# VH-VL binders against Ribosome-recycling factor (frr), part 3

Target 1, 187 residues: Ribosome-recycling factor (frr), of Petrotoga mobilis (a9bjd6)
Amino acid sequence: MAKRSSYAKEAEEKMKKTLEHFEDELKKVRTGRPTTAIFEDIKVDYYGMPTPINQVATLSVGEERTVVITPWDKKMLEPIEKAINSSNFGFHAINDGNVVRVSFPNPTIEERRKLVKAIKEMLEETKVALRNIRRDDIKKVKEIKNEGSISEDEAKKFEEEIQEILKENEDEAEKIFQRKEKEIMES

## First folded at step 11 (VH-VL; from w1 with heavy chain G99R)

Design x1
Fold by OpenDDE, look of step 11:
Structure x1 (fold): chain C 187 residues (1-187), chain A 121 residues (1-121), chain B 107 residues (1-107)
Amino acid sequence: as target 1 above (187 residues)
Amino acid sequence: QVQLQESGPGLVKPSETLSLTCTVSGGSIRKYYWTWIRQPPGKGLEWIGYIYYTGDTDYNPSLKSRATISVDTSKNQFSLKLSSVTAADTAVYYCAKERYDWRSGTSFDYWGQGTLVTVSS
Amino acid sequence: AIQMTQSPSSLSASVGDRVTITCRASQDIRNYLGWYQQKPGKAPKLLIYAASSLQSGVPSRFAGRGSGTDFTLTISSLQPEDFATYYCLQDYKYPYTFGQGTKVEIK
């Protein structure tokens, strides 16, 4: 494969970051399996500062479809419990005096279907983001061409490369989605 | 922000087909599930059905034999057809966006203003 | 279809009153319940989703509670603009179904 241009590589890097974000967000989506990822966005009051739970506690997957949160400071047990129960994520946290346990009920088939619809929306958002990157980077190529920094032939080549990169990343996004869908429906 | 607008005839004769279109602006029709809901005058709300841009649809069993929802991605629109209408089909018809959030569940967060369709001879 | 039963069908209240509306589902719908406000000649407006989550821009005097089959909408202090008809919606299973509505009128 011919070495891609610097412009195409820039687009590729941006698109890869977009996919990474998509994949990271999907990791937070609950399935039939408990996950610690869902708590990454929950913050607790740590001495007057909103702080992510994972920065004040250790999270691990426990038995019986639970996540166990072990705070580094026991004073954080109640704040963590309260934060999770108020998060509207549908999970119930219990403080046992040593750790906070969060129960992950097995989602019903109806809930699984809804989760799939939710990640479909996320997929479409990701595709839009990828296309926007393409648009912006192609625009940049055209601008540089108009400035005389690259030839018409070079510009066409670069645009084609960016288009190919888009296709590759769209396909990858679809694969990521399909894997998660399968996980949601079968877990 | 997403905006929805219903359009179509306000009067339909009995036994004819009611036809409405919802125009979506401020967002791509491919991103969300889209729904039709109706409300007879002075009565409650009834869910009619939904559509996704891939053509995935489902209908209220009470209307399934008569209702057809379609989508036109090129126009950023989706439509409702209701065949063999009677006076019972007189209602304000709403199109709405169905929200799917894995954290916060589902709901209808955006609605059209609604359009009255009267079935009369 | 899942049946949604609201109570009461109507109520009269004064500004400043605490108002409570209940909705019962014929089966377990988890937390897949929404509350809507509708004023005459207008489309329903989403107030609460997922049984207890407040929609953006909705005043904090509105609160939703419940899970499973029993749900409650509470207005802590009724304001003049709150006189309207309220509907619950289950969005757990198709077909989605609404409660019959509760009309909140001025006493």
Scores: ipSAE 0.740, ipTM 0.914, lowest interface PAE 0.6, mean pLDDT 94
Fold by ESMFold2, look of step 12:
Structure x1 (fold): chain C 187 residues (1-187), chain A 121 residues (1-121), chain B 107 residues (1-107)
Amino acid sequence: as target 1 above (187 residues)
Amino acid sequence: QVQLQESGPGLVKPSETLSLTCTVSGGSIRKYYWTWIRQPPGKGLEWIGYIYYTGDTDYNPSLKSRATISVDTSKNQFSLKLSSVTAADTAVYYCAKERYDWRSGTSFDYWGQGTLVTVSS
Amino acid sequence: AIQMTQSPSSLSASVGDRVTITCRASQDIRNYLGWYQQKPGKAPKLLIYAASSLQSGVPSRFAGRGSGTDFTLTISSLQPEDFATYYCLQDYKYPYTFGQGTKVEIK
């Protein structure tokens, strides 16, 4: 295995974080499988304070395409139900006196097509972010060369390494997208 | 703030083609579905079809053989052509923006003012 | 295509009245229903999406309820600007279809 320069490893780490963010955002996209990630952005009124649901309840995937939300304090059942039903999500929450259950019905054919287009836009935004990292890191290498800290040959090598890492990360972003697309269309 | 404005001839002869353009201002046409809806005078609303900004379309089956929706992203516009018109096609034609949020679904949040198209000889 | 049936087709009411308009779908559309208000000579305006979610800038006197096949729009205290025609719209599957409308008139 050939070792990469410190500049190439730095670019790779930045790009890896960008891909991790892309994957995290994809987890929130409906696929026909229940997920707790969708609720990360919802806050509930907890004694007058807006509080994330996961700080007042346990969230788990239940049977029959549901998420089960079990509050530590049963007084929170109604606030949690209200918070979910008042959100823009369009999910229906049912409070049974012990837990709040949220149904995740299968996406319609039209929704699946719209979801794939939405994650395609997220992929393109991710690719732009990756290219911005390349641009900025190549600019740094050029500045160091012009200051005399590295040779022309070293600068060219570092730039080639950064370009290679970009290609690898763009390919990985595409693979991540393809896996999610398959989940959406086949679930 | 997004604004939509329909434009095109207000009078069309039977058997000819009705042609309308919707100009989008105050926002980009990208990332949204763009829809045509019509309303005959004194009657209800009929969904005609949509175009996604990348070119994908779908149409009401009742109009699919005659309707064509297109988009020009460089001009921030989308258009409707309806061929072989009859008096039954006389209506106010609206363009609308479909807001799609993958968490909460679909709504038509912005509409043009509408333009009356009369089909008569 | 999914048929949307509104009732009543028209109603007369006074300022301050509570009015309720119903919309029935020919098949289960879950919560894929919107409510639109249209005044004469104007474009429709979105009031409610996803059956019960209030659009930004719409007064809280408007409320939507229902799921499946049966839906209602309620205006809790009718105001002069609320005299209009109201339409439901299913956005569950193509072709999207509107109800025939409910005209709310001054008594």
Scores: ipSAE 0.138, ipTM 0.678, lowest interface PAE 5.8, mean pLDDT 87

## First folded at step 12 (VH-VL; from x1 with heavy chain S107Y)

Design y1
Fold by ESMFold2, look of step 13:
Structure y1 (fold): chain C 187 residues (1-187), chain A 121 residues (1-121), chain B 107 residues (1-107)
Amino acid sequence: as target 1 above (187 residues)
Amino acid sequence: QVQLQESGPGLVKPSETLSLTCTVSGGSIRKYYWTWIRQPPGKGLEWIGYIYYTGDTDYNPSLKSRATISVDTSKNQFSLKLSSVTAADTAVYYCAKERYDWRSGTYFDYWGQGTLVTVSS
Amino acid sequence: AIQMTQSPSSLSASVGDRVTITCRASQDIRNYLGWYQQKPGKAPKLLIYAASSLQSGVPSRFAGRGSGTDFTLTISSLQPEDFATYYCLQDYKYPYTFGQGTKVEIK
């Protein structure tokens, strides 16, 4: 608690939020196993308002590599089917009058390699965001030093704290990536 | 938003090394996969290879023994060297940005204008 | 490498005609197929990605269809600016490979 300055705590908080965002985006990337998370960004027309599917339906993993979408109101079957089939994901959604079923074909080895390349790009974007936070917060520390609010020795200490926090979060980002890579390749 | 510009010598002698640079503006080279593609005059397009800023590369097997793609992140540039050239290597050389969005698929959305390299004795 | 074969190699058409170009892959490439337009002296321009998705800014008269090994590009009503050479590209597996091209000429 008393180990880190308030200036370093700001950097730490921003970096942890950045990692949370990275994890949330990775949940949406398909693997060899069906997942409902991939639909979180798809919205359906609900009485003229774009509404996330999970606010009008229950989503579950079904048999035969499917996701089953059970709307609370059956009038939403067609809008949900349309929203999924209009997405760029290449899904094959069918509506049987009770539920919408979305097939998740098993990815080929080449498709899995493409997915890994995509999440590597997401990792690098995350690392850039982390480094931008370090740059911005080091700038703040230098400004308060120049104002006389802290000594040169204190400023150096705070900058070192921020750099340590960056290293920790870059390492955690790499671990998050490696877990997802394994899921993609081994599912 | 992103713009690519090829540069390098327009004339190369047989058996020498062709060397081209692609300058990226309006975006960071530390993002996306960067690709070289060529087109002999009056003929079709041939994918040469790509690089990611970390050094990850792959090449068309037809050119793998002679082609080297490299990146200079400080200059926001990537380059192609093709050794032991012959008249068959005369082509317009394009650099391009490969985009793969796992939701939208793969495509080359931005291309340089191309630079003609003539291999002639 | 995956071979991409386009048909026809060239065609002549009038403004207003419906034009169809086909592309056949030597193996299943799912929907990893793009269509590119190239005018003389210019770089190729992306029209269609993922076999059927229209790139932003491309007129709706262009439509892509197909999956697996057989793909088509259709121009529903040919315009003067559409006279060009068209290429398909498989982006499923390295090395990425293009079809040999289809030149669309004014009749």
Scores: ipSAE 0.221, ipTM 0.690, lowest interface PAE 5.2, mean pLDDT 87
Fold by OpenDDE, look of step 12:
Structure y1 (fold): chain C 187 residues (1-187), chain A 121 residues (1-121), chain B 107 residues (1-107)
Amino acid sequence: as target 1 above (187 residues)
Amino acid sequence: QVQLQESGPGLVKPSETLSLTCTVSGGSIRKYYWTWIRQPPGKGLEWIGYIYYTGDTDYNPSLKSRATISVDTSKNQFSLKLSSVTAADTAVYYCAKERYDWRSGTYFDYWGQGTLVTVSS
Amino acid sequence: AIQMTQSPSSLSASVGDRVTITCRASQDIRNYLGWYQQKPGKAPKLLIYAASSLQSGVPSRFAGRGSGTDFTLTISSLQPEDFATYYCLQDYKYPYTFGQGTKVEIK
């Protein structure tokens, strides 16, 4: 493979970060398996400040399809419980006085299908983000060309490289999606 | 903000095919599921079907044999065809955006204003 | 198809009244229920999603409750702009199905 230009490499790095973000977000999507990732965006009132749960408590996967949330301050037990129960995630949190336990019931086939719809939307958003990166970076290449810093031939080459990188990352996004879809439907 | 607008003939003869188009603005048609819903005058609402930009569709079993939903991504539109219409198909037809968020569930957050289609000789 | 039975079909109420509308599903639909408001000549407007989540911009006097098969929409204090027809919608399973509607009329 011919050595890619610095411009192409920059695009590649940005696109890879985009895919990483996509994958991280997918981890938050519940399947048949309990996960702590789903709580990452849930905030609780911590002495007047909305604070993510993972910054006020330790989360771990427990037994019997549960997540156990152990607050660093026991005063946060009730706020955590309430926050989860009001999150619309469909989980049930129980405060036992020491920890908050969240139950993860197995999703029905209908629920699984809905989750697939959700991740399809996420996939599309990711693709849009990738294409935006391509657009912006190609624009940069054109600007540099117009400034006389690179030749027309070089510019064309760099644009082609960026296009190839886009394709590669789009394909990867699809693979990530397919893997998650399979997990949702089969777990 | 997404906007939807129904368009098509307001009058269709019996046994003919009803054809409507929904034009989506303010957003890409590729992102969401798009739905047709109808409401006979003075009656309740009936879900017709949905389409995704990939061509994935599903229909109400009551209409499946007659309904066809299609999408044109180049025009940011999706369409409904209903064949062999009768007076029973007289209704206000709505296009809507179906949203699903894994945090918040599913709902129809945006609707067209609706278009009346009358089946009459 | 899942049948949604809404009750009552109509009711008369005055401004300031507490209004309660019920929707029953023929099977367990978890919390996959929405409530919509429709005024004459207008498209339905989303009020509640996921059985109890208030749509942005919807007044807090509207509240949805329930899970499984029994659901309730409550208007704590009816306002003049609330006179309309209300529909429940199950979005648990295709085909999606609506209740027959509840017309809230002025007494």
Scores: ipSAE 0.680, ipTM 0.888, lowest interface PAE 0.7, mean pLDDT 93

## First folded at step 13 (VH-VL; from y1 with heavy chain K64Q S104K)

Design z6
Fold by ESMFold2, fold request of step 15:
Structure z6 (fold): chain C 187 residues (1-187), chain A 121 residues (1-121), chain B 107 residues (1-107)
Amino acid sequence: as target 1 above (187 residues)
Amino acid sequence: QVQLQESGPGLVKPSETLSLTCTVSGGSIRKYYWTWIRQPPGKGLEWIGYIYYTGDTDYNPSLQSRATISVDTSKNQFSLKLSSVTAADTAVYYCAKERYDWRKGTYFDYWGQGTLVTVSS
Amino acid sequence: AIQMTQSPSSLSASVGDRVTITCRASQDIRNYLGWYQQKPGKAPKLLIYAASSLQSGVPSRFAGRGSGTDFTLTISSLQPEDFATYYCLQDYKYPYTFGQGTKVEIK
């Protein structure tokens, strides 16, 4: 690869962050295996404040396709159970007086197909974000060329570098998608 | 913010091919699933089929032998062709955006205004 | 294909009334059920997705319930703007299928 300009390195850093966000969002998408990440967006009433469950409890993967939620204060058992059971994800939470257990039913083949379609939409959103970064950074390169700070040949080199970085990051996004697709269909 | 608009001839003769185009604006066709749905006057809704921008399609079996959905990414459009039409194909035709959201599930969040196609001699 | 049966086909009610529309699926569709409102001359509008989740911008007087094969849409306090036809839609398995519709007329 040619030596990269500061603008190409800036584009690369922004695109890497975009991929990290995509991968982080994919961790929340359920598979046939239970995960605690799916509960990050569920809040409980904690002394009148909507508070994330992980700030009032420890979440772990238990046996038999369950997530075990152990609150630091047993008085939070009922609020946690209520918050999970009122969610629109069809979870069934059982409070045994010490912990809240949440069962993860196996997705049907139809549900797995829908999840794959959902992460395809997330992949395309990620690709749009990557392309917007390219657009913005190419615009910056053209502006400094028009100001006379770099030559036409230098501007062309920088634009080609940015396009190459886009291709690399789009390819990485596809790899991330394929790994998650496999997890969804095979777990 | 995504807008869909149907266009095409409003009158089609029996045995001919109905041809409609849906123009997508305010967003890229390369992201979502794009669907045709129809409604005969005074009657209920019938899902026709969808296309993804890569060419992946599926159709209502009742129409599969006659319906073709295609996409033109350069124009940000997708289309429906329905061959060998009869009076039973008279309907308002809607295009719609089909979403798959892992948290929210499946839904049609944006619809075109609909266009009436009448099959008559 | 999965058949969706709505009941009733039509109803009349006064402003402020509670109305309930039912939808039955011919097989288990889990929670993959949407409710759509259609006013005359307009495209359908999404009200409820995933059986019970309220779409953004939809008034809280609309509520969806159910899972499996039996679903309901309830309007807790009917308003004049709720005059419309309501459709359920199974979005579990292709071909996606709609109920026949329920026309709500305001007396």
Scores: ipSAE 0.493, ipTM 0.797, lowest interface PAE 2.4, mean pLDDT 88
Fold by ESMFold2, look of step 14:
Structure z6 (fold): chain C 187 residues (1-187), chain A 121 residues (1-121), chain B 107 residues (1-107)
Amino acid sequence: as target 1 above (187 residues)
Amino acid sequence: QVQLQESGPGLVKPSETLSLTCTVSGGSIRKYYWTWIRQPPGKGLEWIGYIYYTGDTDYNPSLQSRATISVDTSKNQFSLKLSSVTAADTAVYYCAKERYDWRKGTYFDYWGQGTLVTVSS
Amino acid sequence: AIQMTQSPSSLSASVGDRVTITCRASQDIRNYLGWYQQKPGKAPKLLIYAASSLQSGVPSRFAGRGSGTDFTLTISSLQPEDFATYYCLQDYKYPYTFGQGTKVEIK
């Protein structure tokens, strides 16, 4: 029940952050059921500063394919409308003087298949990042072995730990992908 | 960044199999979808099909019974075989990188230079 | 399969002219339409993806518009290097299909 080496812990922490980034990017990928999350990274000019929409407005789901954005200051209606309409998602934002209403086209089956192919590419990028972390940390272990700071047997143990952590994180990346794939295809 | 180069015989006899290879450099074949497209001399372009590195493929129905696309990840290459060729299969054959970007959509951003294959006696 | 019809089949224009090429799809392809330029003896080159998005490194005199079934490529000020054949491509649904091409000749 030995504690993982500092090299294995470093690899594990980097790989977990890599998976968190992957999952966060997947939240932005549209599905058949819109959420407010898809708009959270859009920024608007607020007194000269780029500011996330959720810091100047309340976002809620109003209709099945509509998000309602209610700014706390009505002067933000036009900046919010323009920021959303300039996106490449195909959003159609309407400013009615009180709120910005955003309609989000429901993806067709063909579009859903393309989105799945796109997130497969994101999964492969994530796996490359995980393998690079393993490579870098294995190099560190080999360097300290060659310097005499650890034995050959200790280096082999640490390398095996790093490989186990890679497998765990690749398996988790696959699970994250499969959950998003299901959400895309079924919503 | 990525570069594609077609290679293979320029002359194929009728009823035989056309065989082409696309070599990918400047990037990994494991990363994108890889496509064959052809153009008969003086005519328009026809999409043939694609492959993903895991073996996932799809083909133009007009060629599905005769076309096979394969991948060799160790050589960073993918290939086209087209069986039972006729004069109608004479064309410049291109390989291309097929992208599925969730923000930008679908597109073919990089193409090989093309190779002419003539089907003749 | 989705049929793509381009017009005109060819045109001649002078340097500086505004040129418009149209492409019509046999069914709704939303914005899944690309424009490609092909010079003699060369592979096609991507100009426009997603109907209206300009590919990196492509001059801003090229513009794409449209959605659904009707699309246009406009060259706002034709240059000598724009002599080429232009193809639209629907990439909405397999099999992906090209228009028959529009040859642009510069007087």
Scores: ipSAE 0.488, ipTM 0.800, lowest interface PAE 2.7, mean pLDDT 87
Fold by OpenDDE, fold request of step 15:
Structure z6 (fold): chain C 187 residues (1-187), chain A 121 residues (1-121), chain B 107 residues (1-107)
Amino acid sequence: as target 1 above (187 residues)
Amino acid sequence: QVQLQESGPGLVKPSETLSLTCTVSGGSIRKYYWTWIRQPPGKGLEWIGYIYYTGDTDYNPSLQSRATISVDTSKNQFSLKLSSVTAADTAVYYCAKERYDWRKGTYFDYWGQGTLVTVSS
Amino acid sequence: AIQMTQSPSSLSASVGDRVTITCRASQDIRNYLGWYQQKPGKAPKLLIYAASSLQSGVPSRFAGRGSGTDFTLTISSLQPEDFATYYCLQDYKYPYTFGQGTKVEIK
């Protein structure tokens, strides 16, 4: 395969980062399996500073569909409990004086279907982001062409490369989605 | 932000097919699930059905035999057809955007202004 | 279909009053319950989602509570613009179903 242009490679890098973000966000989406990732965006007041829970405590998957949160400072037990219970995630956190335990009820089929719809939305958002990258980078190629820095033929080639890269990344996004969908429906 | 607008005839004869279109602006129709809801004059709200751009659709069982929802991504529109209408189908018809957020849940955050469809001879 | 029963169907209140509307589901719908406000000639407006989450831009005097089968919408201090019809909506299972509505009228 012919070596891709620097412009195409730049687009590819941006798109890959977009996919990485997509995948990371999907990890936060609950399934039938308890996960600590769902708590990554929850912050607590740590001595006046909003701080993610995972930076003030150790999180682990416990028994019987629970997550156990062990604060490094016992003073964080109540704040963590309150933060989780007020997050509207539908989880219930209990402070036992040593750790905070969060129960993860098994999602119903209806809930699973809704989660799939939610990640579909996320997928489409990701696709939009990918297409925006394409748009912007193609625009850049056109501008450079107009400045006389590259020929018309080169510009066309670069645009085609960017299009191909978009297709590849869209396909990958779909695969990522499908894996998560399966996880949601079968876990 | 997303805007919705219903369009179609305001008068339909009995036994004919009601046909409405919802035009979506300010966003891609592919991103969300889209819903039809109706409200008879002076009465409550009834969910009709939804559609996704892939063709995924479902209907209220009460209307399933008569309702057809479709989507046209090229026009950024989705439509409702209701066959064999009677006076009971007289209502304000709303199109709405349904959100599915894994954190927040589901809700209808944007609605069209609604369009009155009267079934009369 | 899941049946949603609102109470009361109508109520009269004055500005400044505390108003409470209840909605009961015929089965467990978890927290998949929304509250909508509708004024005459207008489309419903989202107030509360996920049973207790306040929609952005909605005044804090509105509050939703409940889970499972019993839900409550409370207006802590009724304002002139709050006279309207309110609907609960279960979005747990298709078909989605609304309560019959509660009309809040001026006393």
Scores: ipSAE 0.854, ipTM 0.957, lowest interface PAE 0.5, mean pLDDT 95
Fold by ESMFold2, fold request of step 15:
Structure z6 (fold): chain C 187 residues (1-187), chain A 121 residues (1-121), chain B 107 residues (1-107)
Amino acid sequence: as target 1 above (187 residues)
Amino acid sequence: QVQLQESGPGLVKPSETLSLTCTVSGGSIRKYYWTWIRQPPGKGLEWIGYIYYTGDTDYNPSLQSRATISVDTSKNQFSLKLSSVTAADTAVYYCAKERYDWRKGTYFDYWGQGTLVTVSS
Amino acid sequence: AIQMTQSPSSLSASVGDRVTITCRASQDIRNYLGWYQQKPGKAPKLLIYAASSLQSGVPSRFAGRGSGTDFTLTISSLQPEDFATYYCLQDYKYPYTFGQGTKVEIK
């Protein structure tokens, strides 16, 4: 139950959450593959309440690069169509009376390059967040040293452990980015 | 808030090399695409090229043989060199930050104030 | 490179007028079109990105429309501070290219 273990574990947990957030945001980025994750930010008017589409409909990948949205209540067909067509994503949704179909056109090479630029920016933001966690945790270690709760040698060891955790998580962030980059360019 | 400031000589002799530096403050150069754009007096805007901090670049084909953009991450700066200049290279030179947001698209949200470079004997 | 043809090259208008500026691309650029405002001696200022999205802090009287090759910028009620030169920019494919500009001046 050493304080060293507590500080290192808390830093690792915060960094892991930061990477999970990065992965979640990357899932929303358009690729050459149709995906339902991009719709998570879109809310529809459900009896006067802004409601996520996945709470009023089933989303699935359909034919010819489409996402098929099947509402439980057919009255939601028009609200869902409107919400998607008015979104900033430039999707084209078609309501056929039974489902709403959203086209996922194949991105051009230029569009794929732009998507890669966008996820590079997201990667750098993630790295900043990881380094902020290291900064905060190193500050805590220095405070404990100044209070006399740990020795200077112990503080140095804790700081080195935090730096190792940062490097591991920065390396993981790079791997996550590279997998998404490949998916964007090769799909 | 990111701020960009161009610096460099305002007068360059024909056939010599124009050299400008853009200093980035309020943000890290290790994140966005960094761009040079120029505007001859009384004329429109011309995109010159960009750099990413890892060294990735691309240039306007009209300037590709003469233009070099570089980055110095330790100084948070990027630079333009344009060789073999003529009077046609007289312009206000701007540095700018390019951003691509997967939701919002591409745009230049921050620009330097611009610096006039005159090519004359 | 993608050529951007902007029209008119200039126009005269009064405060309160509705003004429309057109930009045409030599090939399909999807919605990768920005509108920039420039006043003399100043750097360009972003108004509209992605053809129709209003930049933060830009008045709602500015509106962008279009996709593919034909785009418009509309100012619904011209204000004194709107007298400037306006540029469209395609940011679809390198080299990025600007229209030649539209000068909006007081009638």
Scores: ipSAE 0.225, ipTM 0.684, lowest interface PAE 5.2, mean pLDDT 86

